# VH-VL binders against q9nrl2r1430to1533: the designs that were tried, part 312

Target 1, 104 residues: q9nrl2r1430to1533
Amino acid sequence: GGVHELSAFEQLVVELVRHDDSWPFLKLVSKIQVPDYYDIIKKPIALNIIREKVNKCEYKLASEFIDDIELMFSNCFEYNPRNTSEAKAGTRLQAFFHIQAQKL

## First folded at step 17 (VH-VL)

Design kk67 (framework fv_ficlatuzumab)
Fold by ESMFold2-Fast, scan of step 17:
Structure kk67 (fold): chain C 104 residues (1-104), chain A 123 residues (1-123), chain B 107 residues (1-107)
Amino acid sequence: as target 1 above (104 residues)
Amino acid sequence: QVQLVQPGAEVKKPGTSVKLSCKASGYTFTSYWMHWVRQAPGQGLEWIGEINPRGGTTNYNQKFQGRATLTVDKSTSTAYMELSSLRSEDTAVYYCARGTEWFSKPGLYFDYWGQGTLLTVSS
Amino acid sequence: DIVMTQSPDSLAMSLGERVTLNCKASQSVKSYVSWYQQKPGQSPKLLIYSASNRATGVPDRFSGSGSATDFTLTISSVQAEDVADYHCQQYYSYPYTFGQGTKLEIK
């Protein structure tokens, strides 16, 4: 809890942001680039939003933080077919997240 | 100015391997994807693969997976493509091309291209 | 693999004419198509990305349009320096694939 928990969440988000495969997840999907995204994905989220929530102490439980990260990956796989660069990046980044999340 | 410098030509025997170089200058090498594309004489373009010099992540055209290996040397800003088990059908001009910045969708465009290396595979 | 088919294979135009080059994807690629110009003996040069965005330094006579499976490159008033092969490419899914190219010549 408290300071230690926030530090752990922030460290993990920073590691995700620095990963090669973070590019689909850095910011919310652009409606100009992907016009139908928000018709399909009803709970959009991205690493910049998650990091802001960490900084504002909005996660009360580690499970809430993990749920937001998993929502981000779920959205990726729901929208993007498996042979897309988005889906491949999501698969690799999610595996990396699962390894790092064991430190929480 | 952005430059990608490739050797003009390479001649190899069937069954051997070749390692082609692409020396980048005029930009931050680790900030952009690097792509490899070939063109057989009188034919269209064929994408081989891409590498992110930042972390070394690669994606390959399955046709070349297991035979092509993409690497980079960050200290010299040089990208490499090694192609093994060469056949006469591998005779082509091989281009390196700079892709998008690492935080953007790869493959969106190839904005700067090397002049190409003509690889001739002959018995 | 997504197959990109260009038409026509070649055409010859008179200076100042409007020319239209077509590119068809075997399945939807959304707007993820780029166009490249390749002059004889030279490397390809980016013209259009994301179906309709003109690359830096490309003359405004070049324009791109289309979505899903059908894409078009238009040259509003063809000039002598436009003699080249034109290639379309999808980057929606792996592997990225190019069309066979359209050769543009001047009469």
Scores: ipSAE 0.734, ipTM 0.900, lowest interface PAE 1.0, mean pLDDT 93

Design kk68 (framework fv_ficlatuzumab)
Fold by OpenDDE, second read of step 18:
Order: C-alpha cells, then structure tokens, then sequence
Structure kk68 (fold): chain C 104 residues (1-104), chain A 123 residues (1-123), chain B 107 residues (1-107)
C-alpha cells in the first residue's frame, strides 16, 4: 500500500544518504562552484530533493521513485568523466541502490 | 591540535611487504578522508590512495596495481597502508594526510600531514 | 594520467620581491588545483585549494589563480620564512597528481 511504499522509500533514501559515496548527491550542484553544470544538466536532482518528494507523497509508483534516483545517477555520469571521484562514488552508490531497490 | 603520528623509518628487502601506520588524534577520525602520499628522495609528491574511515571506501592510484592496501582501525583511530612486493623504487618518505570531510569531495585538500615514514628498500 | 608541470624548477628572489610560480596541466583540470608549501625537512603544508582559495592561517601575501590548464601561485612580497619547495596538485581525476615542485630561495 501507499503507506508501506512511502516508508520503504524513506528508508531507502536514508540508506543512500548514509552511504560513504553519497557526498556528490546530497544537495544540488552549486552553480557558483560549477558554472557550466546547468548548461549541461537539464533535469538536476539530488537526494534532498528526492527526500522532500517522498515526504510530500509525490511518488505514486515505485517506478517514479526509481526514475528520479536513476536520473540522479545519470546526471552524474553525464557531467563527470569516469575517472573522477564523483563518477566513482556514483558507480558504487548506484550498485548499492540497485541491490536495495529489489526490496521495494 | 590535529596530529598524525607516523613511525620514523622502516627498512625492508625487495619482495617483502610493509605495513605503515598513522595514528590520528585531535579530531573525529571517522569524519575525514585519509590519504597516503609518498615522496622519493629529491622528487615530487605521489598520491597512493584514499580511504573513508567511516565506511571503509577506498580509491587507489592504479600505478600500484593492487600492491597497496589501505585500512583503518576505528577503535584506535589508526590508518594503515600495506605495500607488498617491495622494490628499490619504493624507497621514499610515506605521508598520511587528512583530507576533506567524508561528505565532501575527496582530494580537495590535504590540510594536516604526518611527519612521514622513511621506507628504505634495499638488498 | 594528468601531468602537472611546474616552472621554474628553482628560483632565487630578494626579500620583498613579487614571486610567481607556474603550474601547467596536460589537460583541463578546471579549477581543481591545490598548492602546498614544503619547507626543508618538513611535511607539506596546504596553501591554496580550488585554484584560488587561501587555506586557513595562510598569510594574505599568498594567492592563487588560474583555470583549465594554467595556474599561478603568487607571493606578493616574499619573506625569509617562505624558503621552501612549492607543489601544485590536481584533483580533477584519478589519480590525483602533483607537479615536480619549485624550489624557492632567498638571495
């Protein structure tokens, strides 16, 4: 049900945030620090935004929640070369997410 | 009063292994990345790897091809670097250095350094 | 790997002079560059991060500038205690790499 799914989403976001590799994804990228980021990434998203959407019950389907998480990773890999710390962290966190998402 | 304490020196023969220690104090050990950097005599600095003491995540310079292993003991706030299959070219001062907070981009800066351990590899 | 090349390899300056140290990256590292000071027989000390941000406790005579491939560390008025090797470092991509260093001496 909706309440059960909401709790599952909340718990998964908590696990993602607590992960060692969450640092690139905790908040939106700073335009000041990365001036060209938003010229490249058109649908920016971060774990704090996803958490807010969960809290507001904006996700009606698990697929919608998963789509936002995958978008977050997609953005990371689109902007960051593979040998950057961001990309490496993203790779590991995404793998962790895929394992946890099976429980949804 | 952040401090990183390292042993002064190690002497090893080629083909053997060494495990260097770095005891941290004056801050929350698990809250910061720990890096290892070496400096051969008269040469520049070379980054070996990093570890997040919080969860144990590591990243390595591929130059070492798995010869380097970074670990931590959270109970003693000590970081370790083990280097195997030692060769003469591994002779250098090995530094541990505190990086950024675990929730920040690693490598941004190394703000505190140990005094370094001189590793001499010779037959 | 990204190669960081510093210039000059060494220089001797008079007290009070302006010192300019250069660091060139083999490819763009955006602004992900740090500078370190290493005095004889000591460990490196952080001076600049993010190309232009001065670390805590660093005198304001030190400044960093540059982006992409060309970076500069400037000492507006060199002091006797500034005798040291200076290292630039990129952290744009793995592995993090350092320049070969510049040795600064006082005449």
Amino acid sequence: as target 1 above (104 residues)
Amino acid sequence: QVQLVQPGAEVKKPGTSVKLSCKASGYTFTSYWMHWVRQAPGQGLEWIGEINPRGGTTNYNQKFQGRATLTVDKSTSTAYMELSSLRSEDTAVYYCARGTEWFSKPGLYFDYWGQGTLLTVSS
Amino acid sequence: DIVMTQSPDSLAMSLGERVTLNCKASQSVKSYVSWYQQKPGQSPKLLIYGASNRATGVPDRFSGSGSATDFTLTISSVQAEDVADYHCQQYFSYPYTFGQGTKLEIK
Scores: ipSAE 0.732, ipTM 0.911, lowest interface PAE 0.8, mean pLDDT 95
Fold by ESMFold2-Fast, scan of step 17:
Structure kk68 (fold): chain C 104 residues (1-104), chain A 123 residues (1-123), chain B 107 residues (1-107)
Amino acid sequence: as target 1 above (104 residues)
Amino acid sequence: QVQLVQPGAEVKKPGTSVKLSCKASGYTFTSYWMHWVRQAPGQGLEWIGEINPRGGTTNYNQKFQGRATLTVDKSTSTAYMELSSLRSEDTAVYYCARGTEWFSKPGLYFDYWGQGTLLTVSS
Amino acid sequence: DIVMTQSPDSLAMSLGERVTLNCKASQSVKSYVSWYQQKPGQSPKLLIYGASNRATGVPDRFSGSGSATDFTLTISSVQAEDVADYHCQQYFSYPYTFGQGTKLEIK
């Protein structure tokens, strides 16, 4: 609780990174490997960027942190068709996040 | 030196279950996905499913969902595939194969394969 | 399911000839295609992943190309040891699917 909650954000990011389904989200999508990604996704984000923002104390409210995580999942589902390994990983990791976020 | 060791053969009756093993060595077992693929005599390859030994996450080909169960034993670096309600059409060579590292797209490649177990389902 | 169709079913080549094997996906799989070599009585061996990336230890005479629905495996100068079945596979979506295979023989 409170306005800071930086240790709670750090703990949650660590749990997301440790999850099996984190692989599509660990770092930004490569333009070399996926050339059309940045034509479709206008606000790219990844767990390494979110972790850096947590470490720099850039999240003042839990809602700001949650918004960045939800943007990450939204990007995944916008770009990737349902039957891809990316979309399946995103679905499971998002469900895990929603359970963990109840602590925030 | 990466190795995946499988038993040579298994014979089962229709309606029974089988649990096939795949013993890994020469690498960090929990760092790579493990896949199961079968090949009926004279036919092509058919993907059954994948497991991440790191956290136990599985994905299945819907054709085998409910019949196939993938598990791992980290202490022995062994992967297992159990297939239930066996039919004669399940007669095939069953391969385990090492996939990508846990931080990469799971199906990108299968770089090391076991020698396969010939499962014969016959009355 | 995405269907992968290989052509031809089989072919016989002379040593040193250029070999081209084709693989067609029933819908776009981007560049998410791998190729495997399977010699008689042996397990498959990875040759190419991501349509065009050669796997470690694979001779440079093997190359892959293509995107979307049409993919090709080329052997620039076929050798006796290349006698095998060749399988293409998509990993764009679940379930991952393989083609029926192309058998390469030496005449």
Scores: ipSAE 0.780, ipTM 0.910, lowest interface PAE 0.9, mean pLDDT 93

Design kk69 (framework fv_ficlatuzumab)
Fold by OpenDDE, second read of step 18:
Structure kk69 (fold): chain C 104 residues (1-104), chain A 123 residues (1-123), chain B 107 residues (1-107)
Amino acid sequence: as target 1 above (104 residues)
Amino acid sequence: QVQLVQPGAEVKKPGTSVKLSCKASGYTFTSYWMHWVRQAPGQGLEWIGEINPRGGTTNYNQKFQGRATLTVDKSTSTAYMELSSLRSEDTAVYYCARGTEWFSKPGLYFDYWGQGTLLTVSS
Amino acid sequence: DIVMTQSPDSLAMSLGERVTLNCKASQSVKSYVSWYQQKPGQSPKLLIYGASNRATGVPDRFSGSGSATDFTLTISSVQAEDVADYHCQQYYNYPYTFGQGTKLEIK
């Protein structure tokens, strides 16, 4: 049900945030620090935004929640070359997410 | 009063292994990335790898092809670097260096360094 | 790997002169460059990060500039205590790499 799913989403976001590799995803990229980021990434998203959406019950389906998480990773891999710390962190965090998402 | 304390020197034969230590104090050990950097005599600096003491996540310079292993002992706030299959080219001063906070991009800066351990590899 | 090339390899300057050290990356590293000072017999010390941000406690005579492939460390008025090797570093891609260093001496 909706309440059960909400709790599951909340818990998963908490686990993602606490993960060692969450640092690229905790909040939106700074335009000041990365001036060209938003020229490339058209649908920016971060864990704090996803957490807010969960708290507001904006996700009606697990697939919607998963889509936002996958978008977050997709953005990371689109902007960052494979051998960057961001991309490597993203790879590990995404793998962790895929394991946890199976429980949804 | 951040300090990274390393042994002064190690002497090893080719083909053997060495495990270098780096004892941290003056800050929360698990809150910062720990890096290892070496410097051969008269040469520049070479990055070996990094470890997040919080969860143990590591990234390595592929040049070492798995010869380097980074670990930490959280109970003693000590970082370790083990280097196997030693060769003469591994002769260098090995530094541990504190990196950025665990929730930040690693490698942005190394703000505190150990005094380094001189590793001599010779037959 | 990204190669960082510093120039010159060494230089000798008079006290009070302006010193310019260069670092060139083999490919763009955006602004992910740090500079370190290493005095004789000592460990490196952080001077600049993010190409142009001065580290805490670093004298204001030190400044960093540049982006993409060309970076510069400037000492506006060199002092006797500035005798050291200076290293640039990129942290855009793994592995993080350093330049070969520039040796600064005082005449």
Scores: ipSAE 0.685, ipTM 0.901, lowest interface PAE 0.8, mean pLDDT 95
Fold by ESMFold2-Fast, scan of step 17:
Structure kk69 (fold): chain C 104 residues (1-104), chain A 123 residues (1-123), chain B 107 residues (1-107)
Amino acid sequence: as target 1 above (104 residues)
Amino acid sequence: QVQLVQPGAEVKKPGTSVKLSCKASGYTFTSYWMHWVRQAPGQGLEWIGEINPRGGTTNYNQKFQGRATLTVDKSTSTAYMELSSLRSEDTAVYYCARGTEWFSKPGLYFDYWGQGTLLTVSS
Amino acid sequence: DIVMTQSPDSLAMSLGERVTLNCKASQSVKSYVSWYQQKPGQSPKLLIYGASNRATGVPDRFSGSGSATDFTLTISSVQAEDVADYHCQQYYNYPYTFGQGTKLEIK
């Protein structure tokens, strides 16, 4: 509810975007560069989409916001094997998110 | 003009450590990944690790884990690779190379390379 | 670790000939392969990234192709200045690994 709650989601998204490990999550995965991604991942999401949803007041509960962020990480680990740069970035950014999300 | 300047040569004894430098100019230092790659005489290239100068994030080839340490000095736009417990088989040319912008997949390309530092490890 | 194997180890070509260099990955690396040219006494220079994208300033006689495990670098009309070692590299999985190199000479 209200300005204060929206400010908290916006602040968290900004901190995620600024993190070194945000690069796999900034925008939707390119089908041109990763042709099989959308054959495996059925609910794609990225930080730019989540930020847009925050700005449009589409999250009614903090849990909905958290679910979208967790979906983003879940997609990363489903598609990318453990030793890829994507999986390592996702592991570190998810840990950072869990610390920051304690404020919500 | 992008430049990565490395010292020409270093000679070290086995069991010691070396800290090699790579001074960057001609671009925004914190916007691009920096990689370290070595080449033993007459051999192929071997990736040591990468560092993001923006936040200091590092990833290493596990073969060098515990021996190699990558750091940067943002104020001088200089990257460093320290290699400890030197052995004769560490004799090689050590290159720094500029990677992709920080918001892109690391390793996608190494577009500019330093001239390399020849490290000789002998007693 | 993913092993990158190049073939042949060495070849000699006549000026103007088409040359094809091969690079095989021990497991799928998708399209995450780059090619580097290294002339004698020089540092490597990027030629191709993402299997088929030519780097800025690289002549159009150089082209890359392939996906998954099988990759090729083609020089459509070899020139004297192309004498060099050519290295393929995967960046799909850590650690990034290079092939052993192919040495190209002019006969």
Scores: ipSAE 0.773, ipTM 0.910, lowest interface PAE 0.8, mean pLDDT 93

Design kk7 (framework fv_ficlatuzumab)
Fold by ESMFold2-Fast, scan of step 17:
Structure kk7 (fold): chain C 104 residues (1-104), chain A 123 residues (1-123), chain B 107 residues (1-107)
Amino acid sequence: as target 1 above (104 residues)
Amino acid sequence: QVQLVQPGAEVKKPGTSVKLSCKASGYTFTSYWMHWVRQAPGQGLEWIGEINPRGGTTSYNQKFQGRATLTVDKSTSTAYMELSSLRSEDTAVYYCARGTEWFSKPGLYFDYWGQGTLLTVSS
Amino acid sequence: DIVMTQSPDSLAMSLGERVTLNCKASQSVKSYVSWYQQKPGQSPKLLIYGASNRATGVPDRFSGSGSATDFTLTISSVQAEDVADYHCQQYYSYPYTFGQGTKLEIK
């Protein structure tokens, strides 16, 4: 067993990573593959960054953790038009997150 | 060797439903998206929908929403497409096709296709 | 829905000739276009994905190019086995849509 097994934030981020709809959120968007992304999105974030922050104990309040997850979804909907597979995955994963976050 | 095996033909009457199967082998069934595409005689390809066998999430072409239902049976590595309220316009070859790995953008490519099932809807 | 329009509807070429097939999207799809080959009586086969990436096992005479709305499939030296319908597809947004196809024949 490890310390990681006791973290509510880590359990939730692991569940998000394992979800079918996590694929747009696993890593930061590539500047090479999507060159206009960072012209539009000023506060980029992804699940790998959030997981690292959890492991370093950088979230002191549940609200701080929730804010980073919500920023990730907000960035997705700001950049991606509604009918894209990215936006649809984001919508479903965000709904899943909202159900799980009620336990925090 | 990756294979997707579909029945050769089905004949149905208007107003009925059909459930077409697609048996996968030669790869980890839950690691790749599965897509359904049809082709009416002499016509182009039309995308029906996609399913992730991993968690069961689906996306449909709005034209088929409410009539098409995509499911999977992980124990038999089989994908299914059920189409209800059949019309003569549903006469087509129906293909299942393997998509990308689940962690990649869906629809990026369909690399292996079944042989297709010819569905004939006539009275 | 994004409409994909292919041109020409059909063409007949001589062996060894360079063939160019066109595909136009009704709105920008970035580089999210794939090309499929369908021989008579057979299932479609993936040729190109992401506008320009050749699929595994596809001969190097096949190449794809384009971005935004205008896409091209090129066969540098057409062979007898290339007789088929060719379909372009966008996967930028739902629903994924295919062009009507281009039939390639050899004289």
Scores: ipSAE 0.693, ipTM 0.890, lowest interface PAE 1.2, mean pLDDT 92

Design kk70 (framework fv_ficlatuzumab)
Fold by ESMFold2-Fast, scan of step 17:
Structure kk70 (fold): chain C 104 residues (1-104), chain A 123 residues (1-123), chain B 107 residues (1-107)
Amino acid sequence: as target 1 above (104 residues)
Amino acid sequence: QVQLVQPGAEVKKPGTSVKLSCKASGYTFTSYWMHWVRQAPGQGLEWIGEINPRGGTTNYNQKFQGRATLTVDKSTSTAYMELSSLRSEDTAVYYCARGTEWFSKPGLYFDYWGQGTLLTVSS
Amino acid sequence: DIVMTQSPDSLAMSLGERVTLNCKASQSVKSYVSWYQQKPGQSPKLLIYGASNRATGVPDRFSGSGSATDFTLTISSVQAEDVADYHCQQYYSWPYTFGQGTKLEIK
């Protein structure tokens, strides 16, 4: 095939999605399955939303992109007790993100 | 159809290690978590750990951390559980069980189970 | 660790009776509870997940309910083939833990 180039932000989002610990972050939390989530979390976000913002060129600075990713992790730790699968996944994925974000 | 095939029995001496296999077929091996659960004679079920064959991520019950090691061989669609420093208390039927898809909360259900391997730890 | 306690330990029912099996968590597990049926000499089989969702192929006489700490598995009209051990499991917190099981027999 041809040559295909991805932006730095899109490359990082793709790496996050591929990670085993991405499952809590792929899409927004369901109001039906978790009815109290939106009472606690006031700025919900997920990787699919962040990817849409990347595709629409809404991030002009790396700090804006990083802030949205960190908000996603902050929401996870705010809602989920530390002994849950969600909190464990968030901890590992956040560490992975910090290493990958050095490329930005 | 989905099938998880385990050997029927293993006999081991105390202090040794054992590596139990679970051969999967009938689905995309890397798309689902794999769990290991044991059942001592006449007792309830006890969760040992889980592995995601997609990236190799493992999570263990702290009771087995350091003694149990979960691995996979993607080329043969086979999951393995190695248990070291065997004691008589490890005598049990060991099951592998297919968990949820990689994009779902792990542990939500175990929908297909192997037939189990009876491990007997005896001197 | 979250402790799951099932009650009763065993029960014997007449064919066609409504059966209720209970499962109590030592702390809230939200709706993250599954139920498994295990017949003698067989592997466990998934019946219910997420407290109330029936697994594919499970007869509609089986239903699950409950949230937080108290969960129930109901068999609306028990059949001879329902003789088995029934296990509840929480997957809210690591490690995932099972109850001790309830043995269902037919009188």
Scores: ipSAE 0.592, ipTM 0.865, lowest interface PAE 1.6, mean pLDDT 91

Design kk8 (framework fv_ficlatuzumab)
Fold by OpenDDE, second read of step 18:
Structure kk8 (fold): chain C 104 residues (1-104), chain A 123 residues (1-123), chain B 107 residues (1-107)
Amino acid sequence: as target 1 above (104 residues)
Amino acid sequence: QVQLVQPGAEVKKPGTSVKLSCKASGYTFTSYWMHWVRQAPGQGLEWIGEINPRGGTTTYNQKFQGRATLTVDKSTSTAYMELSSLRSEDTAVYYCARGTEWFSKPGLYFDYWGQGTLLTVSS
Amino acid sequence: DIVMTQSPDSLAMSLGERVTLNCKASQSVKSYVSWYQQKPGQSPKLLIYGASNRATGVPDRFSGSGSATDFTLTISSVQAEDVADYHCQQYYSYPYTFGQGTKLEIK
């Protein structure tokens, strides 16, 4: 049910945030620090935003939640070359997410 | 009062292995990346790898082709670097260096360094 | 790997002079560059990070600038205690790489 799904989403976000490789994804990228980021990434998203959407019950389907998480990773890989620390962290966190998402 | 303490020197034969230690104090050991950097005599600095003491995540310079292994002992706040299949070219001062907090980026830097361990590899 | 090339390899300056050290990256590293000072017989010390941010405790006479491929470390008025090797480093991509260093001496 909806309550169960909400709890599952909340728990998964908590696990993602606590992960060692969550640092690139905790908040939106700073335009000051990365001036060209938003010229490239048109649908920015971060774990704090996803957490807020979960809290507001904006996800009606698990697929919607998963889509936002995947978007977050997609943005990371689109902007960051594979040999950057961000991309490496993203790769590991995404793998973790895919394992945890099977429990949804 | 952050300190990284390393042994002064090691002497090894080619083909053998060495495990260098770096004892950290004055800060929360698990909160910062630990890096290893070496410097051959009269040469520049070379990055070997990094480890997150919190969870043990590592990243290596592929130049070492798996010869380097980074580990930590959280109970003693000690970082280790093991280098195998030693060769003469591995002769260098090996530094441990504290990186940024694991959740902080951008701004990667090495703000505290050990005094370095001189590794001499000779037959 | 990204190659960091420093210039000059060495220089000797008079006390109080302006010192300019250069670092060129083989490809863009954006602003992910740090500078270190290494005095004789000592470990490196962080001076600048993020190309232009002065580390804590670093004198005001040190400043960093640059982006993409060209970076500069400037000492506005060199002092005797500034005798050292200076290293630039990129942390844009793995592996992190350093320049070959610049040796600064006082005449």
Scores: ipSAE 0.753, ipTM 0.913, lowest interface PAE 0.7, mean pLDDT 95
Fold by ESMFold2-Fast, scan of step 17:
Structure kk8 (fold): chain C 104 residues (1-104), chain A 123 residues (1-123), chain B 107 residues (1-107)
Amino acid sequence: as target 1 above (104 residues)
Amino acid sequence: QVQLVQPGAEVKKPGTSVKLSCKASGYTFTSYWMHWVRQAPGQGLEWIGEINPRGGTTTYNQKFQGRATLTVDKSTSTAYMELSSLRSEDTAVYYCARGTEWFSKPGLYFDYWGQGTLLTVSS
Amino acid sequence: DIVMTQSPDSLAMSLGERVTLNCKASQSVKSYVSWYQQKPGQSPKLLIYGASNRATGVPDRFSGSGSATDFTLTISSVQAEDVADYHCQQYYSYPYTFGQGTKLEIK
């Protein structure tokens, strides 16, 4: 229908997706590739799910959006030991997110 | 076809620095991780670090942190490794190697390797 | 750092024999192990990734298996062109580490 500007949440998700360290977070972890993931992580989430929630206007408060992003990082650090490439990517992307989230 | 072209040899004195090049062709340079690995004469392989040419993000083996610097020039599809404060123990063949696509776990495989540059550090 | 230990250091085989090369990690690396072939004077070439996945163009006589700490590369029927050093590598955690290599020769 009309011309719309991107929401602040959508802009931030796009920036996260474009970041080099987004690879562990783009989609849900594959049970085939990582069979024990869902035995450990009880509330799985990924950027594609968060983006879908943004597009469906499911976040009413910035805190709800921030909580889902933080859950994503928390899951990463709970499953992956500190020296893994997943944990290192998560650490860097989370720091980037905290800087960008100051604009919300 | 995918190619990674490296110079054949470099000779340097201890205490100096060297900047080794790796010219990529035959694929989209920014779509794949790039790794650097060395091999001392008669020894095994040693991972130095990785760079994502897409955004320039680097991760280093702590043994080389502060001495190695990985960079890329997207306009020429060339990766560089600079190694400073050279010692005789740095004498080795230095390889660049293409990793996985940027959206996949880095290090999953190194599917194409340059021919290597023999760095000799001697007085 | 995770230490990768390969065995044997070297072996000599007759053409057509089955060859088994071993690689042990000092701690669990799940299935995050790759195998590389390095012929004399050449760069390494990817054979196997993710412990058991054969790389494109690699002959089906090469296979990988194992998980956690113990990994094996098998050549079902060794050929003359298989003379090389074979290296295993973990990419589970930083820094990525390689084994010392196994040298394969033909009698």
Scores: ipSAE 0.772, ipTM 0.908, lowest interface PAE 0.9, mean pLDDT 92

